VH-VL binders against Protein RESPONSE TO ABA AND SALT 1 (RAS1). Designs and how they scored, part 26

Target 1, 230 residues: Protein RESPONSE TO ABA AND SALT 1 (RAS1), of Arabidopsis thaliana (Mouse-ear cress) (o04515)
Amino acid sequence: MPNTSSSQSFTIFVDGWLIRHRYFVEQLMCASSLDETNRISLEEQQSLVAQFLSHCLQYYQEKFASVSLAGDNVFTFFCPPWFNSYAKLILWVGDFKPSLVFKLTEVSVADLTRHQKDRISSLKSETRRKEREVMRDFALVQQSVADPPVMLAARRVGAVGMVDGEETDLEEAMEVLKAGMAAAMNNADQLRCSTVGKVVEILTPPQAIKVLRTIGQLHLRLRDRDQERA
Below, E stands for the ipSAE of ESMFold2; O stands for the ipSAE of OpenDDE; V2 stands for 0.75 times the mean of E and O plus 0.25 times the DockQ between their complexes.

## First folded at step 13 (VH-VL; framework fv_ramucirumab)

Design n2 (from k1 with heavy chain Y101I; at its last look DockQ between E and O 0.02; V2 from the best seeds 0.00; counts 0 for: pae O 2.3 > 2, placed apart)
Fold by OpenDDE, look of step 13:
Structure n2 (fold): chain C 230 residues (1-230), chain A 121 residues (1-121), chain B 107 residues (1-107)
Amino acid sequence: as target 1 above (230 residues)
Amino acid sequence: EVQLVQSGGGLVKPGGSLRLSCAASGFTFSRYSMNWVRQAPGKGLEWVSSISTYSSYIYYADSVEGRFTISRDNAKNSLYLQMNSLRAEDTAVYYCAREGIVGSKYGMDVWGQGTMVTVSS
Amino acid sequence: DIQMTQSPSSVSASIGDRVTITCRASQGISTWLGWYQQKPGKAPKLLIYAASSLESGVPSRFSGSGSGTYFTLTISSLQAEDFAVYFCQQGNRFPWTFGGGTKVDIK
């Protein structure tokens, strides 16, 4: 899919966003290190966590704005040309699955307290429930593709071409579909952001930094096409 | 007080070398990306080089690529610019500049006082 | 490289005047734009970041606006200390690039 016209607005943003993202990832990497040289104060850790969360939030805000306001093609985000093969495999409604954060937390943090584990478990259950809700809504949107106006148009395009008036019906149907997909994606993105935020609230700043590091790194890896060659 | 204090520079012949230094104080130096920006006499600003917090990411302008080397010592709160194979076109006031805090503040919010570099035969 | 075209190159104004400087990018840069003030013999000073955010300590008479390829810096009421050269700078992608500058002179 030619990325050029369909997601230009968001692409422009992401080019700059990624510069800052790389710097954040570097800082998170160092902050999570046991090296005395890279130790930062608790206040600085808290600040770093807050800034990174804001950074991530900005990504999804701009993503939504690009589709809703700038007119970027929402379909592009469901099959992003900028993602590598691995990223495409793990894609859920336009990005990573919200509940993935729990796996990343498990891998990143070895010293969770019992209380933290209980809270995370509860949050995980809630998140999964919400994921199912998002999926239900998304499924309804996808089913609309099979609606008569779209199907009729598809059939005719293959045979004799579209008749006057049918084009308008198809366009309308497509707009409804796009709007539905955009809404579903937005809901998913909100769930992503809220889940990360809630996880961070359960964790200490040092623990949060480890998880956010992993998340940040993951985001970079999803865009790295060179990993496919390795 | 947050400040950057520069040193080095001076007069050098074409093909010569200089090293600029920038000492940071009043903030956690290791948390900030740093830049060099230069300004030829009577001209505008030109970005020269950038280095990330822990030197993982380094960028150069095409005009200085292969000749200049940006580096930092976070233990000494210092930024450096090694300039080799200097040309007349490199004559400028060189500024070190701190980038704002990533994710919140953008741009170069703290600048050194500048150091004059003159390349002349 | 992203080219930044700044206009006007110079403007003469009186104290109390409204001054507007524009900066155009050769391609979209979202809001990755900063404005700087430079006085003779001094280092540049950041005024506006992220196209419209006022740097700490900068007077409220300064404001920035714009997104994409068109940006403006406005001084609502010019003061004596505002006579200087102003630069825009894009931070969307390396290499960082500056506008050519706008000299604000006293009329």
Scores: ipSAE 0.165, ipTM 0.695, lowest interface PAE 3.2, mean pLDDT 88
Fold by ESMFold2, look of step 14:
Structure n2 (fold): chain C 230 residues (1-230), chain A 121 residues (1-121), chain B 107 residues (1-107)
Amino acid sequence: as target 1 above (230 residues)
Amino acid sequence: EVQLVQSGGGLVKPGGSLRLSCAASGFTFSRYSMNWVRQAPGKGLEWVSSISTYSSYIYYADSVEGRFTISRDNAKNSLYLQMNSLRAEDTAVYYCAREGIVGSKYGMDVWGQGTMVTVSS
Amino acid sequence: DIQMTQSPSSVSASIGDRVTITCRASQGISTWLGWYQQKPGKAPKLLIYAASSLESGVPSRFSGSGSGTYFTLTISSLQAEDFAVYFCQQGNRFPWTFGGGTKVDIK
């Protein structure tokens, strides 16, 4: 079966996912056009929104499975090769920050009501709090592996070789860190999905299509090949 | 009923042209990418071309690129394949097929009945 | 291009037999694989999508498994109407490619 690492396997999944993603972005672009020939019913707009969210959920469901099996590969998910060089500058826990969606909504939708603005403002505050919770929980894992046994083992590796038993202690500490990294990634992804879902709940279907179009286009831009790649 | 109904095809000499049509009914045509797949007599299936939901992405097999043109008209629920500079090896039954995108269902789930194209002297 | 190698090329079996068909991709394709059934003189019919998901209206005796480069289609108890040719197809990267087909003959 796979000799391919978990991160390479996920990259392969994403290649196929991106083909279908482009088709969704086409649909979102046409549905958000003022051109009468592209107008679809409110019911069809609701369907398109639901289908795009399901498509995005498939991405994170596959990522969850891949991260769960990552082992040493979990570090790669934090510096992911499926994003281009410029995208990597804005990563938060290996992917876009959940609160980015609020900026995307602001630039995509011009007709928010006062009530919608208030709900979005409240959600933004809630999301920022949850972002801090994700980071706090991950920091606690990092603290637990910085206890003296790990630091002593790391110091001895740097000195001259290792004694029996110390190698195993370091390996066990790294397994705790890897599990904590996987948990942090999963929690971050849950927040990403929940935040987009809650924004869509606040918006009308036409507004949601504009936001999801912007999100979809951004995903394509974050994965455009760099000019430096042959 | 969800269906794809094909027309066109027939016998043509090498170097000739044909236009295949595929009419969709019973579903929202603009939600699906479309494919042409062919099958030479006694042979397996060969993908020929694909077109995205609004024609922004078009792909061809190397064997037909430059000679065949895929297109669609979403207002008419129709898919087309213009085949120029036909060769004997293009002889096959040609199928149109929609490809689903929804709910991780990514396969050619509805096929036309097929249209025979014969290229011979 | 991703080559799809399908085996066996044919199999002869009795009603009630378990039939297994395999498909190997030359490169990883994740789960972007479909299985199709084609009866004589008819268009192909989708049986399995996403490697293991059963298409609506397809009998539960059909099942698919695999990920990466190795995939199987299993017919748990062959029926008379299952006489057909079966194809796998990868949908990970263009060009889409099909396996060579497996003819299942009913004794």
Scores: ipSAE 0.728, ipTM 0.881, lowest interface PAE 1.1, mean pLDDT 86
ESMFold2, look of step 13: ipSAE 0.725; ipTM 0.883
ESMFold2 (binder alone), look of step 13: mean pLDDT 92; pTM 0.947
ESMFold2 (binder alone), look of step 14: mean pLDDT 92; pTM 0.948
OpenDDE, look of step 14: ipSAE 0.117; ipTM 0.702

Design n3 (from k1 with light chain G34A; at its last look DockQ between E and O 0.55; V2 from the best seeds 0.00; counts 0 for: pae O 3.0 > 2)
Fold by ESMFold2, look of step 13:
Structure n3 (fold): chain C 230 residues (1-230), chain A 121 residues (1-121), chain B 107 residues (1-107)
Amino acid sequence: as target 1 above (230 residues)
Amino acid sequence: EVQLVQSGGGLVKPGGSLRLSCAASGFTFSRYSMNWVRQAPGKGLEWVSSISTYSSYIYYADSVEGRFTISRDNAKNSLYLQMNSLRAEDTAVYYCAREGYVGSKYGMDVWGQGTMVTVSS
Amino acid sequence: DIQMTQSPSSVSASIGDRVTITCRASQGISTWLAWYQQKPGKAPKLLIYAASSLESGVPSRFSGSGSGTYFTLTISSLQAEDFAVYFCQQGNRFPWTFGGGTKVDIK
């Protein structure tokens, strides 16, 4: 059985993905610039937006395959080695909150119409509701591993002697936790992808470029190894 | 329509210099990272260098680091390779190639016709 | 550096034959693998990217599979225009590296 290759396969995927991520951030920075020497057509802006979204979707599709289908260690994805120490302190279900995109839109785009603002406000409310649902469901899974019957069974086995089924209770609780973490992460990732996609649908291509640039720059910054501050 | 047209090769003595050029047409050049790949006569393919879409990230094979310089001019749709301190083992056909990102594609999907560089005394 | 090892180095085959070429990476590369075809005196042509995705305009008789360290290119029914040298290439980490090539010759 190939254990080492399958347990590390996603971290290897990320190495190649990050190379292309840097290239996309370059393009987004230049496409959002007022410098006329870097100006690209509206059609090319639409293409760049679509390509960047596809690039981001590829990441989450590979993550889903690794965690939910191949059974890779879900705890690795909650504390991902490809994020630096600063990013790890603020993670929500293994990555950034979907609703972060609304703050990034606010700081990146200066020319939202009233219609766009109303649509974004509605989307924000729906996104925050879905975030609470993910957290509620995950909290219930966490409770199952701290369930008093499981804790009491483990203590009784150690103190009194082994009874068939009680060591199995601990093993079953850990499998329930892992399955619940994978489900929570999948739901969170689906919400991340759909929220960004829906924001892009509301925005014009030039506005979308600015938001996606900010997202890409932030993620690149938080994936850099810890550096001395300038 | 999509083309990479190369120029600048030839015969040069060891220690000499050449500059290879690669002119792009039929596509938006600034959307693509670019590569130089070489092939010695009768041998396989060897990657030489890569440059990102706006030159922020540049990479070289160990065998050419410090001697070759990749550059691009997006306003002129052109890619360059400045080759200094040339050695006999640099003798090869040099290809420029773009790496595409459309539809999650990543691979060198468009190649120039190749330019022969011969380094001999 | 990631070494890419192809086998066989040469294949003699007839039109209509099924041909399989393998490529092994010295380290895991996930699915960051491409296959190229090169005819004498011509530049390489991309056939397969992401280990298994067919490039636009490439005939469906070509297919790729694999992930991690072991990959295959298969030609299901060899045609006259398929006699060429085939290369794999990893795009996971710099430096990019190619396999040594597999020459597919007419029997």
Scores: ipSAE 0.713, ipTM 0.881, lowest interface PAE 1.2, mean pLDDT 85
Fold by OpenDDE, look of step 13:
Structure n3 (fold): chain C 230 residues (1-230), chain A 121 residues (1-121), chain B 107 residues (1-107)
Amino acid sequence: as target 1 above (230 residues)
Amino acid sequence: EVQLVQSGGGLVKPGGSLRLSCAASGFTFSRYSMNWVRQAPGKGLEWVSSISTYSSYIYYADSVEGRFTISRDNAKNSLYLQMNSLRAEDTAVYYCAREGYVGSKYGMDVWGQGTMVTVSS
Amino acid sequence: DIQMTQSPSSVSASIGDRVTITCRASQGISTWLAWYQQKPGKAPKLLIYAASSLESGVPSRFSGSGSGTYFTLTISSLQAEDFAVYFCQQGNRFPWTFGGGTKVDIK
C-alpha cells in the first residue's frame, strides 16, 4: 500500500504556491491597469511575463514530481479535493483544457492584429489536434480498468481473502494504471504549458499580461470554495 | 535611491496604541507587497504582518491578530501598522520591508531603518 | 506553523575561513527560503533568495543551497565585514518564520 504520508507532498507545495500565485495575479492586475501610476517598462513587462510563466511551469513540474518521485496518488489529481464544484465540471485530464487559453485570450485582448489572429487560429487547430491525441491515450488507460485483474479485485471488494498470487496481479495492474494515468496527465500538462507559452509568443507583452492575468484569476477561482455557495 | 523611511513608535503603556508609518521612495510602491517584521531586544526576527499590492491579501502573526492592523496608501507611497492593545511582549524594533519583485523573489530585499516600540508601565 | 531550526547558534572563525550555517524546516518548504545578514544596530540585509539565488550586490563568496527541509548558507572565505548575525526565513506558508539566528564572531 503506498505510504499515505507521500500524498501530502504536493498539497504542502500548493499551499505555498498559491500564496505566491495570488501575489502574481495582483501584479498582473496592476500591470494591466490603465492607471499611469501602474505603468511599467517594456522590460519589466517581459520580466513579469517570464516570471509568471516560470511560476506556472513550476506548478506542473512539482505536480509531476510528486507523483513520479514522491509517490503521491495520481488518482487524486483527477478528482482534486482542492477544486470547487465548477472546477470539477470543467476538469480535463487533471486540470483545465489547454484550448481554453484561446477563449481566455479572446476575452482578454481586444486589439489583436489580423496576423496575430491568423497565428492564434493555426495554433488553436494544432492544440485541438494534440488534445485529441491526449484523450485517445487517456481513453486507452481508462479501458485498462476493465482488465481482468482489476475487475476481479473490484468484485472482491469486501471479500474475506484473495487467492495466492491474485494480490500481486492486482498490485501490478494498479501500478500499470497509475503509470498510464501519470503519463497522460504529464502529456496534458505539457500541452497546457506549451500552449500558453506559444500564445504568449504571438502576443505583445501588454497583451500577454492581460491573458496571463485572466489565467491566473481563473486558477484562483477554481480553488475558491466560496463559489460553491453561488 | 530605493529606500524605506520609517516613523512613529516610542514609549507607551500597556493597553495603549501606536501607529507606525513607512514611506517608500525610489520605486513604484504599488507594485510590491509589503511586510512588518519585529525584533525584540537581543532576540531574533519575528514576522508580524504582510499586505499585497492592492491590499487584497493580508496576513498576521497569531501573536498580533486582532490587535494590529496593516494598511497601505499607494497614492502616498506609505505603509502603516496600527497597533492596539499593546503588551509588554510587543516591545521591539519594528521594520517595514519590501518583498522582492513579484512572487519570484522569496525574500525581503529592501528594509526600513527600524523604529523602536517600548511597552512599559 | 513551520519551525525553522538554525545551527549553530554561534560560530567563531578567522578571516579566510569557510563558514557553513544550516537551516532545517519542520516540513517541506521547497525552495522558498531566504538568508539575511544583520549587523548590530542595522536592519537585516537580504543575501540569498529562493534558497540559492544570490541577491544583487552580494559578494560571490556567499552561496545558498538546499531544497525541501534542509538548507545551507556558505561563506567560502570569511571577510572582516562578514562578522554578523545570519537568519534563515521560510516563505512557503504563513506565518512566515525565521530561524533563531547564527552569530559569526571573530576568533
Scores: ipSAE 0.062, ipTM 0.666, lowest interface PAE 3.0, mean pLDDT 87
ESMFold2 (binder alone), look of step 13: mean pLDDT 92; pTM 0.947

Design n4 (from k1 with heavy chain Y54W; at its last look DockQ between E and O 0.68; V2 from the best seeds 0.00; counts 0 for: pae O 3.4 > 2)
Fold by ESMFold2, look of step 13:
Structure n4 (fold): chain C 230 residues (1-230), chain A 121 residues (1-121), chain B 107 residues (1-107)
Amino acid sequence: as target 1 above (230 residues)
Amino acid sequence: EVQLVQSGGGLVKPGGSLRLSCAASGFTFSRYSMNWVRQAPGKGLEWVSSISTWSSYIYYADSVEGRFTISRDNAKNSLYLQMNSLRAEDTAVYYCAREGYVGSKYGMDVWGQGTMVTVSS
Amino acid sequence: DIQMTQSPSSVSASIGDRVTITCRASQGISTWLGWYQQKPGKAPKLLIYAASSLESGVPSRFSGSGSGTYFTLTISSLQAEDFAVYFCQQGNRFPWTFGGGTKVDIK
């Protein structure tokens, strides 16, 4: 019934999601201001943090579903049309690098305690290790699809009649690559979500709002098509 | 109790002006975007305007752009629609409605009681 | 603008009947679709959000389905309080747009 590709369907979802994202960022900006007209209670700050995280989880849940159905268009998720041209130059596995949140925390929060710094340092080490694991696993997938073409090229020397089945070998290699790309994307997104969640757990609600405002503003800038030029 | 209470309607001649008000209670007003939706007698629903939680994003239907102004005052928990250069086709019941974002909900989950605006010579 | 085409415009039905109302979008809207019920002289009431999720307090005889451009609202067994006008509304892109409505009348 729907003819729209998985990546096109996700792009359409994101258009609606971005409208609500802008409203959340607006709230985070006002809640992090010292202006008395913008002040909300600690209880409302906690609610805003929880709701923004839920809003972000909705994005990744829809992305996970779309990537799982991607088929031939999984490649688009690595250079996605819902990011502007400048943003595409800095993506890691189709989105921001999980460990970027530590730099964003450092520039957004000036009053971390010693205990918070220690917990963030441990989380940073864990996150960097998991980032290397994602890249290692994806590199192994890339290598596995390159090996058959290399073997076929090498076998052309002195081999006659081996070319039957080359089309099915290439089709199989593409399916392995598609599955590996989907797995890498899902693992990367899982790491993105868990890392931000764990940082927020370490922070106080006022600190978390400042970090989430910075993250939310960055997401707007990465998706702001007004920055692209004709 | 979550409520939106409207006021400010009435009868006006073409070219006239009205200001509609919508007072919110029972929820944190600044956490919700707000909409105006109208319904001409015996007709369907027509979206009129939306305003974001802190007024940074404002949208209008083409039929009212340039004539109507949506605004909100979060300190007073109030939403407004200033309606200028009114036309006969603006005759409708006007509803204010909040759009919720709790639990990823994006529908207009709370509506005012409606305010009748009649534009006739 | 995204046009929402709702059908049928009217349904005559009896208590206990199954009623299905459809809504088609002129462009894809993912699942950014809500269903509303309106009784005479009253404001609309949200029934379904995100195409298929029931709003709190809405009876389980109401269900929504669909994504993309084609959506349905189903009332599995009509009750006396269900005679009303029903509207779909897309929330994917501004301007927000409503379907023309479906009046569910007693037969």
Scores: ipSAE 0.740, ipTM 0.893, lowest interface PAE 1.0, mean pLDDT 86
Fold by OpenDDE, look of step 13:
Structure n4 (fold): chain C 230 residues (1-230), chain A 121 residues (1-121), chain B 107 residues (1-107)
Amino acid sequence: as target 1 above (230 residues)
Amino acid sequence: EVQLVQSGGGLVKPGGSLRLSCAASGFTFSRYSMNWVRQAPGKGLEWVSSISTWSSYIYYADSVEGRFTISRDNAKNSLYLQMNSLRAEDTAVYYCAREGYVGSKYGMDVWGQGTMVTVSS
Amino acid sequence: DIQMTQSPSSVSASIGDRVTITCRASQGISTWLGWYQQKPGKAPKLLIYAASSLESGVPSRFSGSGSGTYFTLTISSLQAEDFAVYFCQQGNRFPWTFGGGTKVDIK
């Protein structure tokens, strides 16, 4: 089987992105701490929040671009070699589940107002609905693997080899599958970004910083291979 | 005004030590990663070291690893470079530089005026 | 380490000329590239970040392009104040590395 093009383009990006991510996480940690030395103005807090959101958005934009433009293998993102075992357990359509943000918010912010809680609850319900929609679409794409062209090709590869024309059919089927997977992943990523953005809109800048810190830290932990030894 | 003002440096014998300082003003120092970059006379730029906002992440060039120590005091808005076991090849103008991490923006967007370090017998 | 090869090492041009400087990376660095201008006896100044983004206060005659391993800095119409040495710098992986520099002389 021709070695499907590795996610080389995205990997190259992420290596640099992670350096900046670590710095952002540290800044968020400092901003969320009670240390007077690290106190920043409200304007600076807002700026930090905006910068971090932009940073996160860039990740998903490049992820999409790597698959759609650079030709990276979309399948790699559904079983990323850069994720540790724990990350693989919580993986949902190529990354963390969007609704996880609500749990992280609950853990990170102790002083939510009643109004904020109500808004978050409403958003959570909507997000979960959209997650189900994404999953339905994704399931349809996965079911296409069992379509006759793919199945026939798979059966023949194991027995007599591919007949003239079957290779093209299989290739076409694989392209359709890849395109479907990429679309599903993109929809999921958009939902991730929008959910985080909407949560941040509900929160005060100090609250947002705490949540974003947790999200940023989680992302690092998902890639930390040393946790596999624990 | 956003600025970095450097001090320290000078003439030292091989094997000697120097400490460079960089004072920041006009911005929240504790929110930025900092770098040292040096330039030998008539030569190009060479990255020396980087330190993150809370000093959690520190990096060195191989050429200075084990001899130089980067540090910062956020309360004093100051960056330092302790240089030990100095060699002739360490002779250069040393610059402190701020990393500008704003969204997709990166790079060293603010530089000090530079300080000359001369290592000679 | 990522090696940055900058070309040409020097260029002489007239006022109003278009000047193009190239930077090649030994491996892919995506868009993690910055361009700096350094005038004699002065500290470097950031011109371009993220390969193509113009730093605030930098004249629009400066532009950057490229991704992966090939990058260019272009001065669309050279001005007298553009006499300087220009450096590319990769920020993808530590150690940060600079190109060898390009000296722009004005005729």
Scores: ipSAE 0.135, ipTM 0.695, lowest interface PAE 3.4, mean pLDDT 88
ESMFold2 (binder alone), look of step 13: mean pLDDT 92; pTM 0.944

